# Ledger of designs, part 7: VHH binders against UPF0758 protein CT0611

Target 1, 126 residues: UPF0758 protein CT0611, of Chlorobaculum tepidum (q8kes1)
Amino acid sequence: MNLKVKGARDVFEYMKGRIPDETKEHLFVLFLSTKNQILRHETITIGTLTASLIHPREIFKAAIRESAHSIILVHNHPSGDVQPSNADKQVTSILKKAGDLLQIELLDHVIVGNNDWFSFRDHALL

## First folded at step 17 (VHH)

Design v1 (from r2 with R52H)
Fold by ESMFold2, fold request of step 18:
Structure v1 (fold): chain B 126 residues (1-126), chain A 117 residues (1-117)
Amino acid sequence: as target 1 above (126 residues)
Amino acid sequence: QLQLVESGGGLVQAGGSLRLSCTASGSVYAMGWFRQGPGKEREFVASITGDHGSTYYVDSVKGRFTISRDNAKNTLYLQMNSLKSEDTAVYYCAARDYGYEYDYDHWGKGTRVTVSS
């Protein structure tokens, strides 16, 4: 189903029930159409996030194959504290730079926890 | 046409406190404070969302500044404690509409904060 997202609240709602094991940190990417419809999502990593585990070429290869106009990153903090870590910021920076070069925009990075979320875009980090 | 009006700026000694206010002419999704020091580019200070109250602070003010909002009054606040000379700037209230097609595009005229040594 091609759900349309307007902003970070919609991303948070989309991710409900889609995180297989909420006790582990997951990083996902959402591939979006020109009309901000979710084409599909894909799990990037499971476990503690580090920038060295991120492979922009694989993410953007998938984005190009999906004909994505833009992407959104999502990950969960099992603790429920949705404030971004330094690793979260570093991953975001790497993928923002790659997306800018390829003109496949990183619209947001949304961190989800128990009934809470943090948006990089809402807080001028993107 | 959304309008943002800041107040509360002034001259304060280092170590002192000030509280800035920003009144919006209508409801808005996210609000924040930005500042521009002498000879510097405008920089982000803190922000807060209107729906669930998510906040974020730049590292240099974390623990010293507190952002809050009163949605019933369409008013944003910045409580500034333990002020330092490097906090001297014009402080701007800014707001963004909900959605990825928007940025922080609504700006006040600013309120000047001067921290004396």
Scores: ipSAE 0.817, ipTM 0.915, lowest interface PAE 0.6, mean pLDDT 91
Fold by ESMFold2 at other seeds, fold request of step 18:
Structure v1 (fold): chain B 126 residues (1-126), chain A 117 residues (1-117)
Amino acid sequence: as target 1 above (126 residues)
Amino acid sequence: QLQLVESGGGLVQAGGSLRLSCTASGSVYAMGWFRQGPGKEREFVASITGDHGSTYYVDSVKGRFTISRDNAKNTLYLQMNSLKSEDTAVYYCAARDYGYEYDYDHWGKGTRVTVSS
């Protein structure tokens, strides 16, 4: 059975040891079942996050192929400062809108650092 | 049903300060302040989580407002400094339980803050 997530702390714990190079910014997507089990995760970008690097059709093509009920975005800030940037908010907005149309909900965007995390959902940004 | 009771609102002159409080009847995971100004929709102000104290503020209040909580007393605070007329609103305390099946579903009745020139 795959790991079941209840909330953002569980996402933070899942990502421990799963970031290949913590000195670089990575954006991941987690594909979730109807029971909030992580089906798998996929690396979307490596390097500074910009909205121009995000292709919703590729993310949601993968989500449909996985039969995902919902998705979660995760990325790390190598600095350790987990406050969201404007680029983080813009990416989140784009994927939220796409997910609403396809009825594959973006449940959260979790930014991780060293022993710290920030959840868009916990702070009413989703 | 979780109860949230706000207090500390009032009339204050621009440049002044107020401290809002919100007491919860039980333990909650995340708490926040929202506000609704005259003729406007309710908007997010600030939030704080109970586990590790993660905070977030809307840009218009950064550096002026400070959110905090006392978990032993189930009490949320908002210290509001350098108040502007644009801060005039009813301020609502809100809370959510831990988990993606929950939203900010618990709301107080609000406390009115009026900032006069």
Scores: ipSAE 0.823, ipTM 0.914, lowest interface PAE 0.6, mean pLDDT 92
Fold by ESMFold2, last read:
Structure v1 (fold): chain B 126 residues (1-126), chain A 117 residues (1-117)
Amino acid sequence: as target 1 above (126 residues)
Amino acid sequence: QLQLVESGGGLVQAGGSLRLSCTASGSVYAMGWFRQGPGKEREFVASITGDHGSTYYVDSVKGRFTISRDNAKNTLYLQMNSLKSEDTAVYYCAARDYGYEYDYDHWGKGTRVTVSS
């Protein structure tokens, strides 16, 4: 069964128990159907996030293979501080541009921490 | 229909402070302040969510502006300290419903802030 997401809180709840090692920084992508059902998620990177580690072609190749209508990025901050870093903003910008070109929308980037989250979409960054 | 009414704008000297308020006619998920300076496009200033109080500020106001809300009163605030001439703008209260189907689609009429040199 595929879980539906309405907004960023649902994304945060989905990621509970799905981050293998919360002491390390992870970036995930969620592939969504036209009905905002999570088709699956995929780990993109583990370790300190930098824009140079992001390869849009591989992410969107996977999105096309999954027949995703849209995607959501999820990223944990082991510190618990969920404010976006400059690297987080750069990664989001790169994937937003790629998604716009391919018409596979980046709906949100949700940063998760201890018991807190930050949504780019909720704060008009997307 | 949801109504947003701003207040607290005015003329202030550089280095001064103002506190803006915005009263909503009902509960909303996320609220924020946007501003439009003379000859400029409307820009994001700060936002806050109602569920867990997540905040975000544009870099130019970090450390000088503080956003807050009182959910019981459906009221959003912007405390503006150390005001600069560049902060001169019409400040708009805006709100967003929960969910990826929605944007910031509810807007007040704005309150004018003029910061003199």
Scores: ipSAE 0.821, ipTM 0.913, lowest interface PAE 0.6, mean pLDDT 91
Fold by ESMFold2, last read:
Structure v1 (fold): chain B 126 residues (1-126), chain A 117 residues (1-117)
Amino acid sequence: as target 1 above (126 residues)
Amino acid sequence: QLQLVESGGGLVQAGGSLRLSCTASGSVYAMGWFRQGPGKEREFVASITGDHGSTYYVDSVKGRFTISRDNAKNTLYLQMNSLKSEDTAVYYCAARDYGYEYDYDHWGKGTRVTVSS
């Protein structure tokens, strides 16, 4: 069954137990319906995040195939420090712009650690 | 109708300190401070969530400003230390309800901070 998300806390709760190896950085995308139900998630990268590893074409091809209305990014920091890095901000900016053009909105970028999270949306970064 | 009322603005010499307060008429999820300097657009300063106390600061104020909130009093604070002339602005309290359907849509009328040399 598809979990409905209202905000960043729900995204954090969804990701509990869904990160295969918490000692490595993962970037995920969640594809959402018009009712904010998670259709599925997909792993985009494993390893140190850089903007050069992000291919908007592939992310939005998947979003279109899923008939997603919107997307959410999720990224873990193995250190547990959930403050966004410069790379996190760059990736978010690129995908925000692409989503605006395609009218598949990037609703949030949630960085998760151990019992903590940071939301770009909650802090006016989206 | 949520109301936000700022207080604590004033004239302060460079290097000085000032504490801003913002009282909300009810509980809110996320609160923050924005500022508008003379002839400039409003810019983000700092924010804090009510659930886990997540904070974020614009780089220009990191280490000098501290945001905090007292949920029992529905009050947001901004402790501003080591003030500089470029911190001169009207400081606005803002709030956001929980959920992706909301934005920072609740705004106070602002409190003026002037930093003199």
Scores: ipSAE 0.820, ipTM 0.913, lowest interface PAE 0.6, mean pLDDT 91
Fold by ESMFold2, fold request of step 18:
Structure v1 (fold): chain B 126 residues (1-126), chain A 117 residues (1-117)
Amino acid sequence: as target 1 above (126 residues)
Amino acid sequence: QLQLVESGGGLVQAGGSLRLSCTASGSVYAMGWFRQGPGKEREFVASITGDHGSTYYVDSVKGRFTISRDNAKNTLYLQMNSLKSEDTAVYYCAARDYGYEYDYDHWGKGTRVTVSS
């Protein structure tokens, strides 16, 4: 039975204990079914996130392989400050456009810290 | 249907302050302020979630505007300081329910803010 996500709090709860080294920045993608069940997640990068390190082709190749209906981005800020950086916004914009073209929707981008999270969707950024 | 009623708009001199309020007829998950200036598209201003109080502001208002909410009164506030003529707009209160199936679908009628030089 796959976990079903309703919103960003469920994404935050899913990621608890799933970030191997929280002192380093990780970017993940969650692949979702048509019923918003998490099929699986995949680590995209480890280290400081920049837009130049994100390759939409590789992310959406994985999404197609997984037969995902939609995706969610998640990354952690080791500092604990979960406000989005300009790089976070740039990455999100690029992947939103690619997902719209491929009809594999980017539902949210959730930034997690120690005991806090920020959702692009909750704040009208998606 | 959920109702959102804004208040607190008016005429204010540049550099001045104004406080907007929005009362919801029931409990909501996320609330925010949007605005539409003369001849412009409606734009996001600020938002706050009801669970853990996450906030976000558009860059043009950071450091000048403060969003807050009183969950017991179902009321959203926007404290606007150091007002500029470009802040002149109709300010709309909006709300969304929890979950990816929902968007900001609940809207007030707006309250007019005019900033004079």
Scores: ipSAE 0.824, ipTM 0.915, lowest interface PAE 0.6, mean pLDDT 92
Fold by ESMFold2 at other seeds, fold request of step 18:
Structure v1 (fold): chain B 126 residues (1-126), chain A 117 residues (1-117)
Amino acid sequence: as target 1 above (126 residues)
Amino acid sequence: QLQLVESGGGLVQAGGSLRLSCTASGSVYAMGWFRQGPGKEREFVASITGDHGSTYYVDSVKGRFTISRDNAKNTLYLQMNSLKSEDTAVYYCAARDYGYEYDYDHWGKGTRVTVSS
């Protein structure tokens, strides 16, 4: 029932049709099992991404509730340019540090556009 | 085991250009260039994926270096323009396969680039 994620392309495919309004920036978190199956996803923010809107306590409380082994961040760039912004990098850094401490690994941050994606993991940023 | 063979290093004057190549013995998902300058830790330079050609560059080389690959030849390139003395390093080709269970685990032996003033 649950999609098993091997890598970033699978994350991109999972998010197709799951972004309610592509003209707005959305940030999601995916909660993964020990077998890299997506347990569920949760919307974190809608609108311009800033680090001040990210509350690691709430994300990791949800991750613990789901019995998640790991998490993946996903967000869309309405422009279609999937290169990471400085805000994207800052958010990733905050959640990586929190996940390392709690041993709930942040496996990747995938930025999605129309038919394109960027993976932090694929480019040695995670 | 996958083999990576680099070429194209050498001595070049500041402001000059150099093109590095790296041929892989088989198909790989992501390839990249890393470098280690004198007395420094190895650092990321640029990477490219095989599926969509997604690229990323460290800020210090953005606009000056261009990474590319020819998937049919399993060959990675780095075009280095407007070279500076701080670009002096041993440049390593690296590769990883698709999936979160893999990392950049395959490395070439490196090719030396020396940029003189």
Scores: ipSAE 0.813, ipTM 0.909, lowest interface PAE 0.6, mean pLDDT 91
Fold by ESMFold2, last read:
Structure v1 (fold): chain B 126 residues (1-126), chain A 117 residues (1-117)
Amino acid sequence: as target 1 above (126 residues)
Amino acid sequence: QLQLVESGGGLVQAGGSLRLSCTASGSVYAMGWFRQGPGKEREFVASITGDHGSTYYVDSVKGRFTISRDNAKNTLYLQMNSLKSEDTAVYYCAARDYGYEYDYDHWGKGTRVTVSS
């Protein structure tokens, strides 16, 4: 019953219908098993994303509590333009470094919009 | 083994244009261009996915370079306009398969672009 994530398209499909208010920017984290099955997701922030709102301690505390092998970041751009902002890149860099140290890999950061998505992994940003 | 063959490199004056091509021996999910300038490390230039056509460009080429692909021909293109001497590099085609177990592991031998000032 656990959904297995192969790549970014699967993340985009998983998030359909799971964003409470698409007029607001949400950042989520997906916690994955060793088999890339989604254990659960958690809302990290609501509102304009800035690096100062990201608390790696809380994300990785939750990841450890979930026994996650890896994580994926997901957020939506209400505009529908899924190109990453500088803040998106900075957040990704911070969490990648923390994940590398803790050996809980950040597999991807997927930005979702209207029938479109952008994957950091697909574009060599991870 | 997937084969990637670049072409279209050459000598061009600053402000000029050049179009690079990369033909893949089979279908791939994501393709991109990387480059290595004199005395520099290899850097990402641009990439495009095969399914929904998502693109990304490094800031230094944004607005000047356009990546595109023809999936029927398994061919990747890079249209380079308003070339600068800083764009001088060996340009490499790279590709990855769909899925987090894969990475950009397929590489061409590169094609040299020299921009004279």
Scores: ipSAE 0.811, ipTM 0.908, lowest interface PAE 0.6, mean pLDDT 91

Design v1 (from r2 with R52H)
Fold by ESMFold2 at other seeds, last read:
Structure v1 (fold): chain B 126 residues (1-126), chain A 117 residues (1-117)
Amino acid sequence: as target 1 above (126 residues)
Amino acid sequence: QLQLVESGGGLVQAGGSLRLSCTASGSVYAMGWFRQGPGKEREFVASITGDHGSTYYVDSVKGRFTISRDNAKNTLYLQMNSLKSEDTAVYYCAARDYGYEYDYDHWGKGTRVTVSS
């Protein structure tokens, strides 16, 4: 029932068919078990991503409620260009720092497009 | 143990070009270039994944450097155009295996690039 995530390709495959309106930006968080199984995902925002819309307290409150060992961020770029924006990097930095303090690791931030993805972890950004 | 061997470094005039190569002894998931300038810490330059060819560049080289790989030859390339004096460094090839349990743990010995004038 719970899909196990080995790396960023598995995250991309999990998100297929799970983005309600791909013409809009969605930010999701995946909550993972100690075995890297997806416990649940949650939509954080819909619309243009900015760092001011991200509230680490609420994300990690949910992570604690889910008994998550780690989290993964996922969002889509409707353009199909999966290169990270400055806002994407800012959001990642904020949540990385919060996760380090709480010892709930941010394993990756995966940006998804039509048949393409970008992983912060794969590119040494995380 | 995986071996990474860089080549293509040398002395080049500012505004010139160089092409670095890195041959791996086996297949790897992600490969990248890092560099260490005189008196500086090693820094990320560019990376590319083997499965779908995702790339990323540090801002200072974007538009001037192009990373690519030939998976059949297990070879990574860095085409370096419009070179500047600040690009002077030892360039290291690095690689990581697929999965969140792995980091960039495989490193070459480096190839020196010196940009004069």
Scores: ipSAE 0.809, ipTM 0.907, lowest interface PAE 0.6, mean pLDDT 91
Fold by ESMFold2 at other seeds, look of step 17:
Structure v1 (fold): chain B 126 residues (1-126), chain A 117 residues (1-117)
Amino acid sequence: as target 1 above (126 residues)
Amino acid sequence: QLQLVESGGGLVQAGGSLRLSCTASGSVYAMGWFRQGPGKEREFVASITGDHGSTYYVDSVKGRFTISRDNAKNTLYLQMNSLKSEDTAVYYCAARDYGYEYDYDHWGKGTRVTVSS
């Protein structure tokens, strides 16, 4: 049965064991159904995140292909410090705006570390 | 209905300190402080989650303010040090329930902080 996400803790639990190389920085997108079930996730980038490397068209093309109702961003920090960087905030802002226009909501951006997570939604950043 | 009651506001000189408290009538997932200065929109100050204690601060208060909570007493705190005149505002306690269907929907009446130059 697909995992149903209620909030950011569920996203953190889903990502356990699903990051291929935790020593590298990854950005993922989760595609969600109308019932907030995770349809699948997709790796967007590997390596140091910069806003200039994000292509909203490609992310939302994938979301449309998956018939996603909404999306969640997930990003790991190999250091274990889950506070958002300026790049994390910029990426989130870009994809929030694109999702609003396309009516495929960005519900959250969850940053995960070794034993910790940070939710943009929980902290009023979304 | 969940009730949030702030206290600890007052008049202080610049460079001084205050500690704000907010007592909730029940357990909530995330709590935060927002503020509204004279003639300004309400802005986020800091927040903390009740499960693992994740915190976030707006840049203008980092290093000066510390948010904390005592979950046994359903009480949220904001330690405000090195206060500046720009910190003058009504400070509101707010809370949200767990889940993406919820927002910060529970609000206190606010406590006034005035920082004299």
Scores: ipSAE 0.824, ipTM 0.916, lowest interface PAE 0.6, mean pLDDT 92
Fold by ESMFold2 at other seeds, fold request of step 18:
Structure v1 (fold): chain B 126 residues (1-126), chain A 117 residues (1-117)
Amino acid sequence: as target 1 above (126 residues)
Amino acid sequence: QLQLVESGGGLVQAGGSLRLSCTASGSVYAMGWFRQGPGKEREFVASITGDHGSTYYVDSVKGRFTISRDNAKNTLYLQMNSLKSEDTAVYYCAARDYGYEYDYDHWGKGTRVTVSS
């Protein structure tokens, strides 16, 4: 049974126990149905996030295969500081633009840390 | 319908301080301040969530402005220190309901801040 995501807190709760090694940075994508149910998630990168490591065609190829209506990015900061970096903003901007063209909306980018989270959507960055 | 009422605007000399308040008629998830300067588009200033208190600031105000909220009073604050001429604007309180189907859709009428020198 697929879990429904209403907002960023639900994304944070979903990711609990799903980050294999919290000492490393991971970037994930969640693929969502038209009812905002999580179809599945997929690891995009492990290690320091940079815009050069992001391949929109691979993310959206997977989104199309899943029949995803929308996507959410999730990224952990091992330091526990969940404020977005410049790289986080750059990655978000790239995928926002690609999603707009394909009409597979990037609903949010949620950064998770030690019992804390930051939502791009909640802070008008998306 | 949710009501947002700002207060605390006025005329202040450069380098001075001012504290804005915004009272909501009910509980809201996220609240923020936006501003519109002369001849400029409305821009984001700062925001804060009501559940865990996540904050964000536009770079031009970091270290000078502090956003806070009192959930028991449904009140949002913006402490503005070291004010500059470029901070002159109408400051709007805005709020967002919880959930991805919502945006910052609740807006106050604004409070005028004029920084002179």
Scores: ipSAE 0.823, ipTM 0.915, lowest interface PAE 0.6, mean pLDDT 92
Fold by ESMFold2, fold request of step 18:
Structure v1 (fold): chain B 126 residues (1-126), chain A 117 residues (1-117)
Amino acid sequence: as target 1 above (126 residues)
Amino acid sequence: QLQLVESGGGLVQAGGSLRLSCTASGSVYAMGWFRQGPGKEREFVASITGDHGSTYYVDSVKGRFTISRDNAKNTLYLQMNSLKSEDTAVYYCAARDYGYEYDYDHWGKGTRVTVSS
């Protein structure tokens, strides 16, 4: 029984207890079905996020293997400040463009912290 | 049938302040301000969610503008301080329902802000 995602609050709730070391930045991708069920998630990077560490071909290779209809990015800010950095915006832009070409939509990028989250989609950044 | 009605626009001297309001006819998840200056495309200004109050601002207004909402009154505010000529625009209130199925699809008619030098 895969968890269904309606919006960013559900993504935040899903990630509780799923970040191995909350003192480090992690970037995850969630692979979603046509019914917005989380098929699985995958860790993309650990450590300070930079755009140069993002390899769209590997993310979308996994998305195709999972038969994902769409994806969601999630990363944590160990500080608890969930405002997006410039690197967060750059990563989002790269994967948005790749997803548009492959018709596997990037629905959102959700930044999680201590009892708080920020959604790119909710703030018109996607 | 959701209606958004902006108010509070007007003429103000550069360096001055102005407060915009937007009243919604019903409860909404996320609300925001967008603006369209003379001869320019509409641009995002700031937004706030209704569930936990997450906010975001375009860089050009950070530290000068403050977005807030009163959920009991279905009212969105934009406190605009240290106004610049570049802030001259029609300011639009917009709203989004909860969920990835929805977007910012509800729009007000706008309120004009003119910042004179």
Scores: ipSAE 0.818, ipTM 0.913, lowest interface PAE 0.6, mean pLDDT 91
Fold by ESMFold2 at other seeds, last read:
Structure v1 (fold): chain B 126 residues (1-126), chain A 117 residues (1-117)
Amino acid sequence: as target 1 above (126 residues)
Amino acid sequence: QLQLVESGGGLVQAGGSLRLSCTASGSVYAMGWFRQGPGKEREFVASITGDHGSTYYVDSVKGRFTISRDNAKNTLYLQMNSLKSEDTAVYYCAARDYGYEYDYDHWGKGTRVTVSS
């Protein structure tokens, strides 16, 4: 069975060793089953995150193909400061709205850094 | 049922300081402060997680308010400095269990803060 994600700490632990170059910003999406098991993850962007680089149609096309029930975004900050930027919030808002319409819920956005993480869900941003 | 009891509210002059406390009857994962001003909807103020101490603040209080917790005492604090009239509200302690199955479902009865100009 695949790893079941209960909350944001599990997402942080899953991403250990799975970021190819931690000196660069990456945005990933995790595709989850109805039992919150990680089906797989996919790299969406590498480099400074901006809302203009996000294409909901491609993310949700992949989610539908995976038969995902829900998704989680993961984004690393090479600086180690895991507080969300305005761009992080804007990307999250766009994908939350798209997921609500398609009924493929965005459960969380987890920002990871140096042995630290920030969860949008834990802080009532989702 | 988890109980949350706030204390530390009162009348304070603008520019002053106040420290709120919230004691939980048991261990909780995430805790936060919400507030409801006169005639307004309840709004998020600040939150902190119990595992690694992640914090977040609404923009209007950044730099003025500091959230902290003492896990051994199951107690949440809010240090409120440079208080403004718009900070006048009933402040509610809230808590969330660990996991995406849960939300902020545990609430205290609130403590009143009045900031006089």
Scores: ipSAE 0.803, ipTM 0.902, lowest interface PAE 0.7, mean pLDDT 91

